# VHH binders against q9y6x5, part 91

Target 1, 379 residues: q9y6x5
Amino acid sequence: LPPKLLLVSFDGFRADYLKNYEFPHLQNFIKEGVLVEHVKNVFITKTFPNHYSIVTGLYEESHGIVANSMYDAVTKKHFSDSNDKDPFWWNEAVPIWVTNQLQENRSSAAAMWPGTDVPIHDTISSYFMNYNSSVSFEERLNNITMWLNNSNPPVTFATLYWEEPDASGHKYGPEDKENMSRVLKKIDDLIGDLVQRLKMLGLWENLNVIITSDHGMTQCSQDRLINLDSCIDHSYYTLIDLSPVAAILPKINRTEVYNKLKNCSPHMNVYLKEDIPNRFYYQHNDRIQPIILVADEGWTIVLNESSQKLGDHGYDNSLPSMHPFLAAHGPAFHKGYKHSTINIVDIYPMMCHILGLKPHPNNGTFGHTKCLLVDQWCI

## First folded at step 3 (VHH)

Design n8 (framework vhh_7zox_3)
Fold by ESMFold2-Fast, scan of step 3:
Structure n8 (fold): chain B 379 residues (1-379), chain A 120 residues (1-120)
Amino acid sequence: as target 1 above (379 residues)
Amino acid sequence: DVQLVESGGGLVQPGGSLRLSCVASGFTVSSNYMGWVRQAPGKGLEWVSDIYSGGSTGYADSVKGRFAISRDNAKNTLYLQMNRLKPEDTAVYYCAKPYGERLYSYFDIAGQGTQVTVSS
């Protein structure tokens, strides 16, 4: 009987929310499982890139989903949240659900995780839901639990994605304790529902469950804007992505565009692609544009207008505000163990180990997660 | 002060057309991700169409080939052209702008809606 794993993501769940708000259901989950207090995500600290890094174990330059908005100059294709179903964008890596289906006679199931409604290397998740944000958490959970319990060949890997607290983090900002308290309490109640549903169906004791997120959130302000139109006219470039990391495709000489941008704001770093810091692992992919602008934490790049967002992410991945957490429970995991930090790319080889899969070459280090696991020697 | 004001709904016969408008104030339509969602009587919210800041558009399978989303920068207005309308298209249509990276959340900026009724 193969082991089973359910991977759950709450989008934009900043790690230090766990210290500043009450999570009785999540605390009970952690008490009988493991907690990693900080997960160091990949740069850019955005939804699509980090969700794909979790399931491939690769940096963005290696898996090819380098932003939420992308342009490929050779094919003239454009990627966005509303135009994300072309396999071209996803085919630079092999996500774990594809590996799961191809190595053993096993099935995968997915409720809305980015990429799961796309055929990747001619393989789509055995069971999936087309992305629709209007579908409730309860309906997503109902489908996942049905597939985990009633499939032949058995579903051994399942994913569940939820859009909050990201939307509320953007609207209110993470420093709005009144509004964020209400949102985070609702999320904790959903975690309680998840656990009770798994117990009711007899799945809880034999299922490995990981609860994690793709990034955090930082406070923004109308007083911290960088007006790109003050630096350069739109006729000199095509804007591929805006904030807080702007992707600039020059329409004139690259050096001329760079010179117009390089001293425009003290709160923005301007990089030629080859000068992007090595620590970002954000250079070796044609989808990364010739000039990248990186705003300082809490600063928003705008085009001659105000921003309505009071919170944002996408910033430097060394910032603790950009970090999510990871909690896990199940037969593979110790009980009551707390770990300080792992890299988000380390999740993939750990999940492969739990499922008995041979991982594709990846940027993760299995040794970083071995102390979480009951079948490993921890040093 | 951010506002969305929808208009253009009404009663139309099957096979007819309507053009919905959404006038925005307090932000620029042409540089923001926006969309249209609808709610049929007794049903939940359903995504209809969206347009990304870069101009890419998406459509629900039920409306693909019949509906077209567009925007007018000078008028700061988002449009939904609805052709070959069906009784199943009967709903209140809302113009929406999310605060996050996914549209149609509880916390999205939305207008009061405009009623579309397809009946003969």
Scores: ipSAE 0.014, ipTM 0.425, lowest interface PAE 8.5, mean pLDDT 89

Design n9 (framework vhh_7zox_3)
Fold by ESMFold2-Fast, scan of step 3:
Structure n9 (fold): chain B 379 residues (1-379), chain A 120 residues (1-120)
Amino acid sequence: as target 1 above (379 residues)
Amino acid sequence: DVQLVESGGGLVQPGGSLRLSCVASGFTVSSNYMGWVRQAPGKGLEWVSDIYSGGSTGYADSVKGRFAISRDNAKNTLYLQMNRLKPEDTAVYYCAKPYGERLYSEFDIAGQGTQVTVSS
């Protein structure tokens, strides 16, 4: 009876992969659904921040997951994998599964989406898997479909997360056509398996499915390194995060550290926290450090060493290489409709509308996604 | 140029302790997210512990309170102190630097592994 939604993320799925590789299963999904060609993600363009923005509709400065490595200056806590189970890091926002469980007395289910194995505002996803990278896509899918079909109160919101093509994008770089073709074909086959499983279980016709990602990937090189040790001595600062956005906590006067860094490389912008560009929406949080270094696309910040990564992300969110896509299918969505771009924060209010939930205050604009929905008109 | 070399494994009785070492060359341990993963006979890779560039650490529920990850910046070495070992801890242990933001089976670099066997 109530509307149902499955949100699927393939980590690091760059939007233009759709134009440069063949995805027969994904294209069949899109043919009878909608495609948003580019999703403008939030800065910084990293996994934890953007996954949390999708489910909260908030910029990183507002939801508090501002990087994959964080330090909170007020409480003196450090964010790590053990700390991702500390509610402190996640409590600055209310993700959609919490709203779903509290407003409508419905269940939520999760297979590995960041934050879903953490009690947030004393509420944990009704069904969830503790994060474990060794669990196959097939096992995650089996659990999600079991919970969608066999739950009381009914599961109305479900999430499914997969680590590829991000890991391979880092290893091979997005320009390695042979290796990326192999990886992306496997992902397309997983999408085919997903659709077939939902059809066999009688879920396909009445379930809304969103397939998206958190960011893209850009090519890196040993010829594009910024050696931070040539700019400043390690005794002057504590490093909270390194590349491509370095988070610097000064051990001496902030202005002195800034002056040592500001002219170090033509391929890196150096910002005092209050000077970070407004368009990043990356300033108003205690977890954003006093000095932020932002490398130019394809440049890697290192500490007197080489980097083995041939691809990376975290760069300026205006870069098309950092953008994922969004595809969707189901009773809420038009058939065969293509849209050029939305903001990643717009996904949350759209999902709330589909589920009949009152969204918490957020940075998304519902009007940006209206053209995707059968019960709405574009303005 | 880049290499990870694990050592410190062996046969130990239940309740015993072992300290694994991982010497890195070609990159700096203190500047990178790194961790330990293990593979038990006939099973897939399981994440055990990790350490972020900033020094924050994480542990799998199965080892929390028994294992401790640390690093020595001067020796460019990552350690795993394993206490109160159980037969279930029997596995090949790998020191790994992942490509992505999570420790996954696709790694940028991993060592050859070191065998830990917990048996009477």
Scores: ipSAE 0.014, ipTM 0.481, lowest interface PAE 8.1, mean pLDDT 89

Design p1 (framework vhh_7zox_3)
Fold by OpenDDE, second read of step 4:
Structure p1 (fold): chain B 379 residues (1-379), chain A 121 residues (1-121)
Amino acid sequence: as target 1 above (379 residues)
Amino acid sequence: DVQLVESGGGLVQPGGSLRLSCVASGFTVSSNWMGWVRQAPGKGLEWVSDIYSGGSTGYADSVKGRFAISRDNAKNTLYLQMNRLKPEDTAVYYCATGYRPEFYTSGFDPAGQGTQVTVSS
């Protein structure tokens, strides 16, 4: 049978949730497969950028999805979660489902993974669901498993996306043990449903499954706010993205805007585009604005508008609170193996290997995942 | 310890009805995938119906419109209402759960003893 791979994302699943809460279904999944305890994601640590990094193996500056909200000064186009369907934003890279689908006797399927309902390089997934947050996990799961089992050409790569525990993390904060316990229990139950459905359909032994996430979550507070209005007049710039990494488009001289912001708060770093730290790999793209503001962990950049979020993400990608995990099961993976850390861009070359695809140039290192795979030598 | 106890099977004429019960212990039925599978003589296990933790239900094509799966949370019990029974429905019926996936190491292994359903004139 040709190799098959299902990639599942639970948005905002912080890695240390596995240590602080009980996941009987996920732990069993891990026991029979592999676990990467920490995945270092890409800067900025937001949903659209990191999900696209997973499926391209590229840093944000390379694949062009540099935030959840973007602006292109040349075309005057805007990108947001409510306006993400223009191929213009996605065409700077080739995601794995396109690569897969262009092969003979293969097709791809997707349930609401970012970018999967957009024709990228004039190619759209053979099977997909338009994004709709009101659609249940069960319905998404039913469609994905139906396509995996009954499609012609056969679906060999599929994606499944779920919005929790991110939404709840924002609402309650990750330190609310009572509410987060309830939310995380529900997620574990959904994982149980997934595994059982695959077993019932006879897919479990032959299907490779990756369960991962795009980022973690940090605790925020009303006591940790950075108000930009106290430092600069709103008429002097356009805000493209706000917190915790603000993208600033000056309406006046860039240097003047920078000088007004550079000492705004001791809990915020201000960078000209050319001075952004190299370790972020967040410089070489026209969609990155001339000035970025990076708040310290747990601090929120605000305007006169009040923020009610008790948790947030998007911070420095070296922070443990921003890191997700990766678990996997299937014929390509070992059983009962745990690994400490990989980079999120390393997932792409691994998936390409599993599927027998030639990877596009990428920033991942296949060597970092060799120990997870049964057909590779682990040094 | 996880335990599943099936009951409600028996002999019935074609067109008749039965209601199967599965009492679970050691875990919460409403928080887990639950299902019914059956095994006819000389055949492998066949999926019949399931109910997800979220409440969504599924049915095999052979039983759609005739069978209904449900659960009673207070009794921690799973049910299968079987109407318009056919001779082809004759099998041992097993209750299944996703609570401990490790119980199913090779395909699908029922945890309970099952209940015999025989449809014959």
Scores: ipSAE 0.038, ipTM 0.388, lowest interface PAE 3.6, mean pLDDT 93
Fold by ESMFold2-Fast, scan of step 3:
Structure p1 (fold): chain B 379 residues (1-379), chain A 121 residues (1-121)
Amino acid sequence: as target 1 above (379 residues)
Amino acid sequence: DVQLVESGGGLVQPGGSLRLSCVASGFTVSSNWMGWVRQAPGKGLEWVSDIYSGGSTGYADSVKGRFAISRDNAKNTLYLQMNRLKPEDTAVYYCATGYRPEFYTSGFDPAGQGTQVTVSS
């Protein structure tokens, strides 16, 4: 039977949580598998962009999901929760589940991973759940394991997404040890449940499992606010996205808007699109607005108001607080191996290799992940 | 173009009730995460309640058992039924939308004008 892979994401799982909290179930998983301590994600460090980078191996400017709120200047379309099911937004790349179904005539299964309830290039996962945050982890796991066992053609690629610890990270902030400890213990218990269910079904020894995340979390404060209304009048621009990366569409001359913004706060950088740092790989897409504001870590951009959010992400992808980890177990992976850092775009070509798929052109480097794999030369 | 219009606030005595409404345009209430956020005088925004696209509801501990969130899909309107009101509930109440519980970040639609709730003897 062909190799099988289950890709699991716990949204907002900051890498250093592994060092500051106890994870007995995750540590048992790692003991017989591999750990990448830091995954350098793509800019901007947001949920939709990074989840799509994991499954395409592309920077946001290349796959087209450049933020959680977007405007496309060519088509005049707005990306929001009410129209994120429009294939238009997702069609600039080919995610791995589409490649899996088209190259090898195999099935894919999905429980809530961003984009999996959308037909992309006229292809949707063979088995999927429409996104619904109220569906329990247990129900998502029940469906995924049923599909892995009982599909024809066989499910060879499956995804499972969970909203925590991101939701609690925003609500409590990552420095709230008591509340974060409770949330992270619950996640560790869910990992234990996942492993035990796979063992009971006879899948554990023959299934490759990756546990990862899209970004981290940093502490915010009422003392770290940038009031955009103090910089520029609302009549001068349309706001496409606010914080911590503001996307500005000028209603007047772009240079005039830029001049009003450029020196307004010492805690944000203001970029004309063509001046966005090359290291961000965040420039070459019509959905990236003419002016981008990037807040310093822990600073929140607001519109003449206070904010009660205690944690956030979206910041510079060089910040360790924005980095997730990657753990993996299965026949493709070494046992008891630790690696320091990979790029989030490297996950896609590694997964293609495990599944025997030819990757679409991508920004990942297979060499960065080869030491994780038993069939690769790592000396 | 997303627009939210809150209404239903007013002056009420402790122990009283109010029902807030939020009329939405430019998106579909039945398919989206929606919530209520409040701002007390001199304080920041506080999450009060939400309803997820699938209909699951959440409540802040301070209002659990007293407040109920609901929606009317035909009217594209979100409601907050507030019972056993306390002076601590005095605030401007805002309707909010978003993709996930990434409140106050990208994917969180800005609140409308708000509606004032005052609980006083």
Scores: ipSAE 0.000, ipTM 0.163, lowest interface PAE 16.5, mean pLDDT 87

Design p10 (framework vhh_7zox_3)
Fold by ESMFold2-Fast, scan of step 3:
Structure p10 (fold): chain B 379 residues (1-379), chain A 121 residues (1-121)
Amino acid sequence: as target 1 above (379 residues)
Amino acid sequence: DVQLVESGGGLVQPGGSLRLSCVASGFTFSSDYMGWVRQAPGKGLEWVSDIYSGGSTGYADSVKGRFAISRDNAKNTLYLQMNRLKPEDTAVYYCATGYRPEFYTSGFDPAGQGTQVTVSS
């Protein structure tokens, strides 16, 4: 029987929430599985970019989803909420569900994972749900488990995405202990429901399950705003993305725009594209704009207005507040093992190994995840 | 919940003028960035003009010198004065706010049904 894997994402689940709140169901999952305490995500630390990095093993400059809002300098196309289903934006990489369907003649199933309702290289997930945030976790889980049990060719790779705790992290901020405690308890209860459902259906013992997230969350404040309008007149540029990483397309000479911005705020770094730090791996793509502004942790870039967000992400990927965790359970994984850190791009080659797939060239290092797996040597 | 209601469109002769209005509710209009986008038949969305809370304005090259954007914060209303209209200005015009506190939103998304502008002899 071919190996099976379910990949679950709880959006915006900051790694240190595990140390500051109680998760009895997640802790029971980890007791007989593995925990990676920190996952170093890719820059920028946003939802679409990092979810696509998990399933491709590529930095954003390589897979092409470089932000949640994008402009392509070559084709002059804009990425907006109205055209997120245009395959053009997703076609610079091959996600694992496409490889799964084409290499082994197996099926994939998806409940809301970014990109799974888009035909990529003329291939869409065998079973999928069109994105709709109003669909309950229970309905997503019901569809995934039905497809895992009742498919031909068999579903061997399945994904499940949930919007919390990201939505509440933005609304309340991660330091609101009362509201975040309630939200995180609900997440833990959903993990309990997931495990119980898989056990009830006879899936638990033979299914590999990964629970992870795309990024963390940091506290924002009305006292930490950078007003871009105080730095430069908007007639000099087109704004492609705003906060906390602003993407600037100059309407005049690039050097003139850069000079107007470079000393604007002590809490914002201004980069010409070629000067973006190499450690970000955020330079070699037509969708990365000529000037990038990077706000310091907890600072919000605004246009002459107040911010509604009490929490945000997108910041420097070296910040622990931006890091998610990874927990896993199943026949491929050791039991009771804790690991300190991996890179988010390492998840893809690990998943390919578990499924017996040949990975496309990627930025991950399989060696970083070997200690998690029963069939591998740990140095 | 953000609500934007556009009006003022219609049929006009080349060289004519129209004034579009957008009534906003569900957010603090006086503090918000506002703009106009349009969609011509068979084309994608095109940014036309924008205005910041302080009154600073921007325009697409195709409309510069002919269109004027303004706002009345007391009435929560955004305006687009369109002068010297050309057949190529024929489109559905949408009012938009550029910034929303949702992780999933990007660019300008029209919240209303828009208002049709047809420039024809």
Scores: ipSAE 0.000, ipTM 0.173, lowest interface PAE 14.9, mean pLDDT 87

Design p11 (framework vhh_7zox_3)
Fold by ESMFold2-Fast, scan of step 3:
Structure p11 (fold): chain B 379 residues (1-379), chain A 121 residues (1-121)
Amino acid sequence: as target 1 above (379 residues)
Amino acid sequence: DVQLVESGGGLVQPGGSLRLSCVASGFTVSDYYMGWVRQAPGKGLEWVSDIYSGGSTGYADSVKGRFAISRDNAKNTLYLQMNRLKPEDTAVYYCATGYRPEFYTSGFDPAGQGTQVTVSS
């Protein structure tokens, strides 16, 4: 019988929410499993990039999903949520579900994880749901558990994605304790439902379950806006992505655009592509634009308008507010172990190890996660 | 009220061709993942081909180069063009969608009644 793994993401679950709110179901899960208190995500700290880094073990410049909105200068294609199903955008890497299906005659199952409703290298998840935000967590869970129990070849890798607490984090901001308390209690109840469902179906004792997230959230304000229209006329550039990391494609000389932007706001860093800090690993891809603007934490870049967002993410990945956590339970994991920090790219080689798969070359370091695993020596 | 109705099957000799049709109601075919699965006598369900809401297509290795999946959005119909048929293609063919309850599982009951394809001399 092959090992099985369920990977669950609650979008926008900031790591320090665990310290500021009560999570009885998640704490019971952690008590008999492992907790990584901070996961250092990849830059930019956005949904599509980080979800793809989790399942490929690659920095964004290597896997090609460099933003939620992007432009490829070589092919002249534009990526947005409406174009997310074009395999072109996803084909620069091999996600774990593809490897799972190709190496071992195993099946994969997916409920809404970014990329799983796309054929990547001519391989789509064996079972999947087309993305639809209106589909309930319960229906996603019902499908995943049905596929885990009723598949041939067996489903050994399954993913489940949920949009909260990200949607509410944007709407209310992470400092709204009343609204965030209600949202996070609902998330904890969903974790309780997940555990109960797996126990009722006889899956709990033999299934490895990872609960994680792609990024955190920081408080924004109408008092912290950078009006890009006050810096430069829109006729000088094409805007590929706006906030908090703006992707600028110049229509005139690049140096002239850079000079108009570089001193416009004390709350924004302006980089020519070759000057982007090496620590971001955000330079070597045709989808990274000639100029990027990086807003300081809590600042929003706008085009002569107000922002309705009270919370946002996408900021510098060194910021603790941008970090998610990782919790895991199952036969591969120690019980009651706490670890301080891993890199988000480290999750992929750990998952490959659990499933007995040969990982594709990746930016993760297996040594960073070995202390979580019962079959590894950790000193 | 979601409904899928398969048709176009029949008896053909090896090397022959058939076109299967799947008429959908209660949803728009262009908005959903759709595909064809088949069940040979005494065997489980086998995935044959699929088409994405965005138009990308996939094929099982056993049918690549011989079968073509397509949609007619005006008729809300999914097709499977089957060429150079082999005895091994003999099966009941079912239309399937990513819309619940029509998921690909070993315990799945197909939404439609299927259409029988027999390849024999």
Scores: ipSAE 0.000, ipTM 0.128, lowest interface PAE 19.8, mean pLDDT 87

Design p12 (framework vhh_7zox_3)
Fold by ESMFold2-Fast, scan of step 3:
Structure p12 (fold): chain B 379 residues (1-379), chain A 121 residues (1-121)
Amino acid sequence: as target 1 above (379 residues)
Amino acid sequence: DVQLVESGGGLVQPGGSLRLSCVASGFTVSSNYMGWVRQAPGKGLEWVSDIYSGGSTGYADSVKGRFAISRDNAKNTLYLQMNRLKPEDTAVYYCATGWRPEFYTSGFDPAGQGTQVTVSS
């Protein structure tokens, strides 16, 4: 029987939520599995970029999904959450479900993971759901477990994506303990539902399960706004992405736009593309615009308006508030082991190892995850 | 502590109907994942139906269209309405009350004692 892996993402699950709230179901999952306390995600700390980094092991500049909103100057194509189905945007990398289907006589299954409803290198997930935020977690779980148990060739790699706690983190902010407590308790109950369903179907003992997230969340405020209209006339540039990382495409000389922005706010760094810090690994892709603005943690870039969001992400990936966690359980994983930190790009080569797949060239380091695995020597 | 009491089983003719009940104590039916599994003579446990914490329901292909799972929140009770019963439905039926950290072990462990359903002449 080939090894099987289910990869689950709860969008925007900040690592320190585990310390500030009770998760009885998740804590028992961890007790009989492994916990990585912090996952250092890629810059920018946004949903589409980091979900694609998890399944490719690549920095954003290498896999090409560099933001939730992108523009390609050569083709004049635009990418957004409502316009994300063109394979052009996804074809700069090979995600693990494609490798799984092409290297082995195996199927992949997907419930809403970004990119899984798009043919990438002419290959789409064997079983998938078109993205629809109105579809319940329970319906997604029902489809995934059905496909894991009733497929030929067998589903060996499955993904499940859920929008919370990100949606509530934006609406209430991570400091709203009453509302966040309610949301996080519901997520813990969903984890309990997941585990119980896998046990009832006889899948639990032979299935590897990874529960992770793409980023964290930080508190925002109406007192922490950066108004771009106070610094530069909108006629001088096209705005490709706004906050907290603004992607600026100049309509006039780049140096003139840069000079108008560079001292606009003490709470924002302004970079010419070639001056973006090397540690971000956010320079070597044509989809990265000529000028990038990076707001300080908790600051929101606006265009002469108030912001209704009380939480946000996208900030510097060195910030602990931007870090998710990773928990895992199954025959590949140790029991009761806790690890401090891995890079989000390390998840891909670990998953390839578990599934017996040859990874495509990637930015992850397999050695960083060895201590999690029973078939590897930690030392 | 979670306690379950299954009832409603019995001997029934092919094509007949039965309603199984699972009364829960120490546990809130309305907010938790619950389900029914069965064990036919000489066979392993088979998942039959479930209801998720959010209220969505699932059914095994063998029972879809014939069985219906429901809850009565006021009575803290889970039901399985079984229609057009077949000899193949003969089994002990168990109620599952969702995952409990302090009692959760590897593999499915029914919390109740079960109720026998026999479909025969």
Scores: ipSAE 0.000, ipTM 0.156, lowest interface PAE 19.4, mean pLDDT 87

